# VH-VL binders against Uncharacterized protein mtre-1 (mtre-1): the designs that were tried, part 12

Target 1, 142 residues: Uncharacterized protein mtre-1 (mtre-1), of Caenorhabditis elegans (q09347)
Amino acid sequence: YHQYRELKCSTPTNSIRGGPDRAECHLVLKAEELETGRPVPTGLGCWQEDHDGEEREYCDIVCPKSHTVFISYIDQGHRACFNFITYQVEKRNDEHVLWRSGKCLNSTVNYRIGCKFDDPFETQFKSDNEIFAHLRARARRV

## First folded at step 21 (VH-VL)

Design w3 (from v2 with heavy chain D102E)
Fold by ESMFold2, fold request of step 23:
Structure w3 (fold): chain C 142 residues (1-142), chain A 120 residues (1-120), chain B 111 residues (1-111)
Amino acid sequence: as target 1 above (142 residues)
Amino acid sequence: EVQLVQSGAEVKKPGESLKISCKGSGYSFTSHWIGWVRQMPGKGLEWMGIIYPGDSDTRYSPSFQGQVTISADKSISTAYLQWSSLKASDTAMYYCARLYGEYFSLFDYWGQGTLVTVSS
Amino acid sequence: QSVLTQPPSVSGAPGQRVTISCTGSSSNIGAFYDVHWYQQLPGTAPKLLIYGNSNRPSGVPDRFSGSKSGTSASLAITGLQSEDEADYYCQSYDRSLSGYVFGGGTKLTVL
């Protein structure tokens, strides 16, 4: 069973190399790879943490209990975002998050993400309202 | 307050080009998707497409793909709907609408509409 | 033909209760996608009335309510008032059409 996500991050001027402006990200929820998708409000489900003195921004990608999460494509001009260095998909308590750090925080970049599940996604969320509540609860903790 | 202000009514002939506008204010224009919705005379609402002004990512309803161009100029907080060659069947009211504010998959603020009349 | 089916018209007297149905399919309402409702007063743009199946935005009276079950949704209006005379549209998302879909609209007449 598959789900697809886009994580779209942009600075106000679409700068690809960092000035003072952080990129703001939003998730796009897709059931099929070739789909318009349903955009999530900008910033919802994202938060910042310090990781050993380095700032990271984490975004929930809404793939709970998936057994496989992969980034199928990264759309960026300047390579400020490097896997395992300035971004990574990380599993936390049956949830998957994508974090960014360093110059990647101030760069325009779009991620295409796939998630594979043993059970249909609808068994985890019965409605969009449940997805929204999940993401809002995440933002509340920030 | 959130406002979407559209350009004025248009009277055109078949074959002419047209570009109508939607200016957003009172919110972060680059952080919200903007959609266009057609309402033909005496008919219901039809979703045409959406654009994310932050990066100009544009997605069309299959019914409108290739028939119109949706664009945005984020430096002046303005979205556009454009025809290269109008048809009489394009006569309709056109609304811009913000895709969402605090939820998703809905249009929470609408422009006043732009009436486009295409006749010989 | 609209993807979501609504009755073309509904009528009621002041103070009465009316309902407006919205029938979809397994690719939209019957999947887990939410239903939203819009009111379009004569000569005006549509306005959000109900979102997420049953939530009222600020400023919408509690006499408006919504629900969803199976492949259908319903808007109920109690205590009908003359200013409720308008067109009402349901809206959802359809995964087969890859986009947003509206009902055909229902004209509410207050007798």
Scores: ipSAE 0.689, ipTM 0.872, lowest interface PAE 1.6, mean pLDDT 88
Fold by ESMFold2 at other seeds, fold request of step 23:
Structure w3 (fold): chain C 142 residues (1-142), chain A 120 residues (1-120), chain B 111 residues (1-111)
Amino acid sequence: as target 1 above (142 residues)
Amino acid sequence: EVQLVQSGAEVKKPGESLKISCKGSGYSFTSHWIGWVRQMPGKGLEWMGIIYPGDSDTRYSPSFQGQVTISADKSISTAYLQWSSLKASDTAMYYCARLYGEYFSLFDYWGQGTLVTVSS
Amino acid sequence: QSVLTQPPSVSGAPGQRVTISCTGSSSNIGAFYDVHWYQQLPGTAPKLLIYGNSNRPSGVPDRFSGSKSGTSASLAITGLQSEDEADYYCQSYDRSLSGYVFGGGTKLTVL
């Protein structure tokens, strides 16, 4: 069973090589890879953490209990975002998050993400309202 | 391709009942909210209520609570708006629209509208 | 009566830029909630034009753009064309009303 996500991150000036402004991200929920999808409000489900002295911003990509998560495409004009160096998908318990660091934090970039499940995704959330409630909790973290 | 197709125009008298429909296609009908929006002649848009057909969770604008009934038949992918007793003030255009997110509140696809005229 | 305030009308000549304002409050635009814009051509249903403050759905020309600042939002139309004559509505969620709020609409006239 497949679900798709697009994580869209942009700076006020659409900087592609890093710059002074932090990018803001919003998630787009998709049942099919090529559909327009259902946008999540900017900033919901994203937060910052320190990881061994490295500043990171984490975003919940809403693929709970997924056994496989992959980035099928990354749309960036410049390589400010490098997999395993300045971004990566990481599993936390039953949840999956995408983190960004370094110049990737200050760059406009879009991620196309796929999630594979053993069971249909619809068994986990009654509605987008439940998804948004889940994501609101993350947006309130320090 | 997402489409919402509404039932045809209605001409009714005060006191009559009416049930208009909105059929969704090209998407999972039971996994999306659908809402009803009124546009009185020469006026703007106002939401009436929303329903989640998957479990019939139904929410009404305070102005329309008790004035209309919103329902859905998921076996035929159709939502309904109904009045038990029409008033002349119910004369308006009525749209159904698919709602993405109760709080994100995006009405992303709209039906063509159903004109309801109530006069004696 | 609209919670979101729009000018009743705006006008511009072909090729010009016009903006349509949408003023809300701290319980809607000034809070967490995004603004969406709809175009209603004469005799037709509303159609999504801009969502999530600034995103264009597929098929909407680049000359339409949206922004949000504070308690207000703005729709900008550049390169104005005669087919842009329509009513334009902003819309958001309001936490105090626990419901959806539309602007009163703005009639755009291309001179």
Scores: ipSAE 0.005, ipTM 0.529, lowest interface PAE 15.7, mean pLDDT 85
Fold by ESMFold2, look of step 21:
Structure w3 (fold): chain C 142 residues (1-142), chain A 120 residues (1-120), chain B 111 residues (1-111)
Amino acid sequence: as target 1 above (142 residues)
Amino acid sequence: EVQLVQSGAEVKKPGESLKISCKGSGYSFTSHWIGWVRQMPGKGLEWMGIIYPGDSDTRYSPSFQGQVTISADKSISTAYLQWSSLKASDTAMYYCARLYGEYFSLFDYWGQGTLVTVSS
Amino acid sequence: QSVLTQPPSVSGAPGQRVTISCTGSSSNIGAFYDVHWYQQLPGTAPKLLIYGNSNRPSGVPDRFSGSKSGTSASLAITGLQSEDEADYYCQSYDRSLSGYVFGGGTKLTVL
């Protein structure tokens, strides 16, 4: 069973090389790889943590209990975002998050993400309303 | 206050080009998708497509792919709907609407509409 | 033809209750996609009325309510008032059409 996500991050001036402005990100939810998708409100499900003295911004990609999460494509005009260095997909309990750091935090970048499941996604969320409530509850935790 | 203000009514002849506008204010224009919706005279609402002004990512309804061009100029917080050659069947009311805000998959704020009349 | 089917019209007397149905399929309402409702007063743009199946935005009276079951959704209006006379549209997302879909609209007449 598959789900797809886009994580779209942009700065006001579309800086691709780490500029002065922090990028804002939003998730796009897809059940099929090629579809319009359902954008999540900007910033919802994202938060900041300090990791060994370096700031990271984490975004919930809404793939709970997925056994495999992968980035199928990354669209950036300049390599400010490097896997395992300034971004990574990470599993936290039954949740999957993507974090960014360094110059990647201030760069326009778009991720295409795939999630593989043993069971249909509908066993986790019965409606978009439940996904929204989940992401709102996460915002309160920060 | 979130506001979407559209350009004024248009009366055109078949074969002419047209570009109508939708200016957003009271929110971060580059952080929200904007959609275009057609309403034919006496008919219901039809989704035409959406654009994310932050990076100009544009997605069309299959029924409108290749029939219109959706674009945005984020420097003036404005989205556009454009025809290269109008047909009489393009006569309709056209709305812009913000695709999401406090919830996703919905149009939470709408422009006042632009009436396009294409005749004779 | 609209992807979501609504009755073309409904009517009711002031103070009464009416419901407006919105029938979809397994590719939209029957999946987990939510239904939203819009009110279009005569000569005006649509306005959000109900979102996420049953939630009311600020300023919408609680006599408007929504629900969803199976492949269908319903808008209920109680305590009908003359200002409720309008066209009502349901809206969802359809995975097979890869986009947003509206019902054909329902004209509510308050007798």
Scores: ipSAE 0.693, ipTM 0.884, lowest interface PAE 1.7, mean pLDDT 89

Design w5 (from v1 with light chain K95R)
Fold by ESMFold2, last read:
Structure w5 (fold): chain C 142 residues (1-142), chain A 120 residues (1-120), chain B 111 residues (1-111)
Amino acid sequence: as target 1 above (142 residues)
Amino acid sequence: EVQLVQSGAEVKKPGESLKISCKGSGYSFTNHWIGWVRQMPGKGLEWMGIIYPGDSDTRYSPSFQGQVTISADKSISTAYLQWSSLKASDTAMYYCARLYGDYFSLFDYWGQGTLVTVSS
Amino acid sequence: QSVLTQPPSVSGAPGQRVTISCTGSSSNIGAFYDVHWYQQLPGTAPKLLIYGNSNRPSGVPDRFSGSKSGTSASLAITGLQSEDEADYYCQSYDRSLTGYVFGGGTKLTVL
């Protein structure tokens, strides 16, 4: 069973190699790879943590209990975002999150993400309202 | 207060081009998707497409793909709907509408509408 | 013709309760996507009335309520008033059509 996500991060000037302005990110929810998708409000489901002295911004990609999560494409004009160095998909409990750090925090970048599940996604959420509540509860936990 | 102000009514002939506008104010224009909705005379609402002004990512309803161009200029907080060659069947009211900032998949604020009349 | 089917008209006397149905399919309402409702007063733009199946935005009276079951949704208006005379549209998302879909609209007449 598949779900698709886009994580869209942009700065006011669309800078691609870092700069003074933090990128703001929003998730786009897709059940099929080539659909319009349903944008999540900017910033919802994202938060900051310090990891061994390095600032990271984490975003919930809404793929709970998935067994496989992969980035199929990363759209950036410059390589400010490097896998395992300045970004990574990380499993946290039964959730998957994408974190960014370093110059990637201040760079325009778009991720295309796939998630595979053993069970249909609809077993986790019965409505969009439940997805929204999940993301809002995420903000309270940070 | 969130406002979407559209350009004025248009009277056109078939084959002419047209670009209508929607100016957003009272919110972060670049951080909200904005859509266009058609309402033909005496008919219901039809979604045409959406754009994210932050990066100009534009997505069309299959029924309107290739029929219109949606664009935005974030420096002046304005979205556009454009035809290269109008048809009489394009006669309709056109609304811009913002996707909700604290939820998703709905339109929370609407422009006043732009009436486009295409006739010989 | 509309993906979401609404009755073309409903009517009621002041003070009565009316309901407006919105029937979809397994690719939209039946696939867990939420239903939203809009009110369009004569000569005006649509206004958000109900979102996320049953939530009211600020300023919408509690006599308006929404619900969803299976592949259908319903808007209820209690204590009907003359100013409720308008067109009402439901809206959802459809994964097969890959986009936002509206009902055909329902004209509410207050008798």
Scores: ipSAE 0.714, ipTM 0.885, lowest interface PAE 1.5, mean pLDDT 88
Fold by ESMFold2 at other seeds, last read:
Structure w5 (fold): chain C 142 residues (1-142), chain A 120 residues (1-120), chain B 111 residues (1-111)
Amino acid sequence: as target 1 above (142 residues)
Amino acid sequence: EVQLVQSGAEVKKPGESLKISCKGSGYSFTNHWIGWVRQMPGKGLEWMGIIYPGDSDTRYSPSFQGQVTISADKSISTAYLQWSSLKASDTAMYYCARLYGDYFSLFDYWGQGTLVTVSS
Amino acid sequence: QSVLTQPPSVSGAPGQRVTISCTGSSSNIGAFYDVHWYQQLPGTAPKLLIYGNSNRPSGVPDRFSGSKSGTSASLAITGLQSEDEADYYCQSYDRSLTGYVFGGGTKLTVL
C-alpha cells in the first residue's frame, strides 16, 4: 500500500540559497503520486528542537507505521539542503519526520516523499479530522 | 478581515481572449492555495483548479485542463483565470476561493464573483 | 452530472427541522475524505457553513449541524428561520477524479 507526500517549503522571495528569511513549510497529502493532493495548513505538524546546539525544524509527514519511507525527488535550485547534513527523514517510534537545519531552514525546497505500508492508510485515520487532531497534538507536545 | 476582490463583469464575443483577476487581502496570500470555481447559469459549483501563489504550483481539474490558464502574481497578491479563445458555453459566474489555512481542503473565503457573458 | 448527489430542493415551515443529504461514492466520501457545506444566499457568493463533517465556523448558529456515515453526509437545520432560504452545497475530495468535488446543490424554501 502506498501513500505520497509533498513537503513544500518556501521563503517570501523564493530564495534558493540560504537568505535572511526562514522558509515556511506545508505538507500535501496524496494517495496516488500524481493526484492534486490535499494541502495541510502551513506550519501544522512542524516544530523545532535543539540537536547538539543546532536548531532543527521537524515536520511530521503523516506516514505512521510505514515500513519504508523515501524521498523520490527534491526540487531546489542551488543545493542548500544536503541529505544527512541539513535534512533527513528520521523514524521516531512508529512515525516518520523530516528535519531541516542550517541554510536549509532559509531555503525554498520541495520534497516528494513516498511511504510504503503493510496495511491501508485508512486503518490509521478514519477521517481528515483525525489527521488534523494528530498534527495539532504533535505541535502542542513540543 | 480576509477579502477576495474580483474584477468586474465582462461581456465578450466568441473567440476573444479574457483574463479576470482575484486580489486577496487581510491574510498571507503566498501561504494559501487559491482556487477557481465555475457556476453556470442556474447550475451548481464546479472546481476548475488551484494555485499556490508561493511558487505558482498550479493544478487543474481534469475537466478544465487545457481549457483555461490559472496564474498568480504574489507581488500584488493577485490570482488570475484566463481564456485564450472564449466560447458561448463559457458564460458563467466565476469565483475565486481560498483553501482554508486552519484545516484541510475546503474553501473558507470566496470572492464576490465575476460574471462572464459570451455572446454575439 | 454532479459527483455528489443532493436533492434539488427541500422545504420546511419556520421552527421545523430539515435535512439535506449528500451522497457520494467510495472514491470520495466513502474513501476517508471529509465533507464541507456551503450556504449561498440569493445573489451572493457561497459561504462556508460546516467543515470537517460537523464543525461550525465562528458566526454559524448551532442550529446548523453536519454528520457523515459511509458514503453519505447530512446537513441538519433545526429551528428553521426565513433567513435560512438559500442554496446549500456539499463538497469533498475525490481521489479518482484527483480533485475537489461539489454536490449539485439544494434549494431550501422556508414556507
Scores: ipSAE 0.691, ipTM 0.874, lowest interface PAE 1.6, mean pLDDT 88
Fold by ESMFold2, look of step 21:
Formats: sequence, structure tokens, C-alpha cells
Structure w5 (fold): chain C 142 residues (1-142), chain A 120 residues (1-120), chain B 111 residues (1-111)
Amino acid sequence: as target 1 above (142 residues)
Amino acid sequence: EVQLVQSGAEVKKPGESLKISCKGSGYSFTNHWIGWVRQMPGKGLEWMGIIYPGDSDTRYSPSFQGQVTISADKSISTAYLQWSSLKASDTAMYYCARLYGDYFSLFDYWGQGTLVTVSS
Amino acid sequence: QSVLTQPPSVSGAPGQRVTISCTGSSSNIGAFYDVHWYQQLPGTAPKLLIYGNSNRPSGVPDRFSGSKSGTSASLAITGLQSEDEADYYCQSYDRSLTGYVFGGGTKLTVL
């Protein structure tokens, strides 16, 4: 069973090497890889944490209990966002998040993400309202 | 106050090009997807496509792919709908609408509409 | 024919209750996607009326309510007033390449 996500982060200048402006990110929810998708409001489900003195922004990618999460695409030639250095997909309990740090926080970047499940996604969310409530609750927890 | 203000009514002939506009104000234009919706005379609403002005990511309804061009100029908070060669069947009211800022998957603010009339 | 099916028209007397149905399929409403409703007064642009199946935006009277069950949704209007005479559209999302989908619209006549 598959789900797909895009995480779209933009700055005013669309710079891929950092800059003065913090990128603002939003998730796009997709059940099929090539569908139009349903954009989530900018910033919803994203929050900041300090990690050993380094700021990170985490975004919930809405792939709970997924056994496999992979980034299938990131903008080619990126100068600020590097896997394991300034971004990574991380599992927290039964949830998956993508974090960004350093100059990647101030860069335009687009991710395509795949999630594989043992059970249909609909076993976890019965409506879009439940997805919305889940993402809103992330902001309150941090 | 969120507002979407569209360009004025157009009367055109078949084969002519046209670009109509939708200017957003009262919100962060670059951080919200904006869509175009057609309403043929006496008919219902049809989604045409959406664009994210932040990076110009544009996605079309299958019924409209290749029929129109959606674009945006984020420096002036304006989205556009374009035809390279109008047909009489393009006669309709065209609305722009913003994807909801406090929820998702819906259109919360609509422009006043642009009536396009294509006749010989 | 639209992806979401609505009755072409409904009518009711002032003060009465009407319902407007919105029937979809397993690829949209039945696939858990929410239903939203829009009111289009004569000669005006559509306006958001109900979102997320049953939520009312600020400024929408509580006599408007929505619900969803299975592959269908319903808009209920109580205490009908002449100003409610309008076209009403449901909207959802279809997980195929179709994307955002509207119902065919329902003309409400207040008798």
C-alpha cells in the first residue's frame, strides 16, 4: 500500500544555496504518485527544535506506521540541502518527519517522498478532518 | 481583508489570444495555491487548475491540460489565465479562487469573475 | 454529468427545511475525502458555506449544516429565507488524475 508526499519549501528568491530569508514549507498529500495532490496550509505540521545548539525545522510527512519511507527526488544540484547533513527523514515513534537545518532552512527545496504501509492508509485516518486535526496537534505539542 | 480582484470583461473573436488576471491582497500571496474555475453559461463550476505562486508549480485538470496556460507573477501578487487561440466554446465566466489558509482541499475566497465572450 | 451528483433543483416555503444531496464514489467521498459546500447567489461569485463536511466559517448562520456518510454528503438548510435562493455546489477531491471535483449544482427556490 503506497502514499506519496511532496514537501515544498520556498524563499522569495528561490535560492538553492541559502540566503537571508527563511523558507516556508507545505506538504502535498497524494495517494497516487502523479495525481494533482492536496496541498496542506503553509507551515501546518512543521515546528522548530534545537538539536545540540543547531536549529532544525521538522515537518510531519503524514506517513504513520509506514515500514518504508524514502525520498525519491530532491532538486538537482542543490547547494544547501544535503542528506544526513542538513536534512534527513527521521522516525519518531510510529511517525516519520523530515528535518532541515543550516543553510537548508533558508533555501528553496522540493522533496518527493514515498511511503509504504502494510495496511491501507485509511485505517489510520477516516477523513481529511482527522489529518488536519493531527497536523494541528503537532503545533501544540512543540 | 482577503481580496481577489479580476480583470474586466472581454469580448473577443475566435482565434484571438487572451490573458486575464487575478490580483490577490490581504494575505501572503506566495504561500497559497490559487486556482481557476470555469462556469459556462447556465452551467456549473469546473476546476481548471491550480498554481503555487511561490515557485510557479502548476497543475491542470485533465479536461484543461493543453487548453489554457496558468501562470503567476509573485512580484505583483497576480495570477493569470491565458488562451493562445480562443474558440466560441470558451465563452464563460472565469473565477480565480484561493485554497483555504486554515484548512486544505477547498477554495475559501473567490474573485468576482471575468466574463469572456467569444463570437464572430 | 459531473463526478458528484446533485439534484438539479429543490424548493421549499419560507421557514421550512430542505436538504441537498451530493453523491460521489469510492474514489472521492468514499475514499475519506471531505466535502465542502458553496453558495452562489444570483449574479455573484461562489462563497464558501460549509467545509470539512460539517464546519461553518465565521458569518455563516447555524441554520446551514452539513454531513457525510459513505459515498454521499448532505447540506441541510432550516428556517428558509428568501435570501437563501441560490445555486449550491458540493466539492470534494478525487484521488485519480481528476483532482478537485464539483457537483453539478442545485438551484434552491424559496416559494
Scores: ipSAE 0.690, ipTM 0.891, lowest interface PAE 1.8, mean pLDDT 90
Fold by ESMFold2, fold request of step 23:
Structure w5 (fold): chain C 142 residues (1-142), chain A 120 residues (1-120), chain B 111 residues (1-111)
Amino acid sequence: as target 1 above (142 residues)
Amino acid sequence: EVQLVQSGAEVKKPGESLKISCKGSGYSFTNHWIGWVRQMPGKGLEWMGIIYPGDSDTRYSPSFQGQVTISADKSISTAYLQWSSLKASDTAMYYCARLYGDYFSLFDYWGQGTLVTVSS
Amino acid sequence: QSVLTQPPSVSGAPGQRVTISCTGSSSNIGAFYDVHWYQQLPGTAPKLLIYGNSNRPSGVPDRFSGSKSGTSASLAITGLQSEDEADYYCQSYDRSLTGYVFGGGTKLTVL
């Protein structure tokens, strides 16, 4: 069973190699690879954490209990986002998140992400209301 | 207060080009997708496409792919719908609408509409 | 030929309850995608009436309500008033047609 995601991050001036302005990100939810997708409100499901003195922004990609998550494409123009250095998909229990750091935080970048599941995605969420509630919960710092 | 203000009515001939506009105010224009919706005379609503002004990512309904161009100029908070060669069948009311900033996949604020009439 | 099917028209007397159906398929409403409703008064732009199946935005009277079950949704209007005479559209998302979809619209006539 497959789900697809886009994580779209942009700065006000579309800087691609870092700069003064933080990029803002939003997720696009897709059940089929080539569909239009349903955009999530900008910033929803994203939060900041300090990781050993380094600021990171994490975004929930809404692929719970996925057994395989992969980035199929990254569109950034210049290389400010490096896998394992300034971004990575990370598994936290049954959740998958994408974090960015360093110059990648201030860069325009788009990720295309695939998720593979053992069960249909609809067994995790019965409606868009449930997805919304899930992403709202990610905004809380507790 | 969120407002979407569209350009005025247009009367055109077949084969002419046209670009109509939708100016957003009272919200972060660059952070919200904007869509275009057609309503043919006496008919219902049809989704044409959406654009994210932050990076100009544009996605079209299959029925309108290649038929129109959707664009945005975020420096003046304006989205556009454009035809390179109008047909009489393009006669319709055209609305711009914003995606809801706090929920999914709905159009929460609409422009007043731009009536486009194409006749010989 | 609309992806979401609505009756072309419904009517009711003042004070009555009317419902407007919106029937989809397993690729849209049946796949958990939410249903939204818009009211279009004569000569005006559509206005959001109900979102997320059953939520009312601020300024929408309690007599408007929405629900969803299976592959169908419905809009209910109680205490029908002459000002409710308008066209009503349901809207959802369809993964098999790769996009946003509207119903064909329902003209509500207040007798």
Scores: ipSAE 0.730, ipTM 0.887, lowest interface PAE 1.4, mean pLDDT 89
Fold by ESMFold2 at other seeds, fold request of step 23:
Structure w5 (fold): chain C 142 residues (1-142), chain A 120 residues (1-120), chain B 111 residues (1-111)
Amino acid sequence: as target 1 above (142 residues)
Amino acid sequence: EVQLVQSGAEVKKPGESLKISCKGSGYSFTNHWIGWVRQMPGKGLEWMGIIYPGDSDTRYSPSFQGQVTISADKSISTAYLQWSSLKASDTAMYYCARLYGDYFSLFDYWGQGTLVTVSS
Amino acid sequence: QSVLTQPPSVSGAPGQRVTISCTGSSSNIGAFYDVHWYQQLPGTAPKLLIYGNSNRPSGVPDRFSGSKSGTSASLAITGLQSEDEADYYCQSYDRSLTGYVFGGGTKLTVL
């Protein structure tokens, strides 16, 4: 069983090597890899934490209880985002998040993400309203 | 406060090109997907495609892929719908609409519409 | 024709209750995708009326309500008033057609 996500992060001027403005991200929910998808409101499900003196921004990618999550493609013009250095997909309990740090926080970058499940995704959420509520509750845990 | 203002009505002949516009104001234009919807005379609403002005990511309905071009110029907060060669069957009302910033997969604000008439 | 099926017309007298149905399939309403409703008053652009199956945006009277069950959704209008005369469209997302889909529209006539 699989689901797909895009995490689209952009700055007002499309800075690709960092810059003065923080990128704002939104998730796009997809059941099939090439479908149009359903954009999540910008910023929803994203929050900031300090990790060993480095700021990170985490975004919930809505793949609960997924056994495998992978980035299939990363679209960035000039590389400011490096796997395991300034971004990574991380598992927290039954949830998966993508974090960014350093120059990646102020850079335009798009991620294509795949999620594999043991059970159908619809066993987790019966409607988009429930996905929305999940993401709102995530933000309240900041 | 949120407004989508479309360009005026157009009367065209078959084979002519056309580019109509939709200017957004009162919100962050670059952070919201904006779509185009066709309403043929006496018919319902048809989604044509959407664009994310932040990076110009454009996605078309299969029914309209290759028939129109959707674009945006975020420096002037404007989205466009364009035909290279109009047909009489393109006669319709065309709306731009913003994807909702507080929920999923719906259009919360609509432009006033642009009537395109294609006839001899 | 339309991916989502609505009755072409419905009518009711002032003060009465009417419902407008919206029937889809397992690739749209029957999956987990929400249903939204738009009102198009004569000569105007559509306006959001109901979203997420049953939520009302600010400014929409509580006479309007929505629900979803199985592969169909329903818009209910109680206490009909003359200003409710309009075209009503349901809208959802379809994973097979990879995009947004609308009903064919329902013309509401207030008698």
Scores: ipSAE 0.662, ipTM 0.871, lowest interface PAE 1.8, mean pLDDT 88

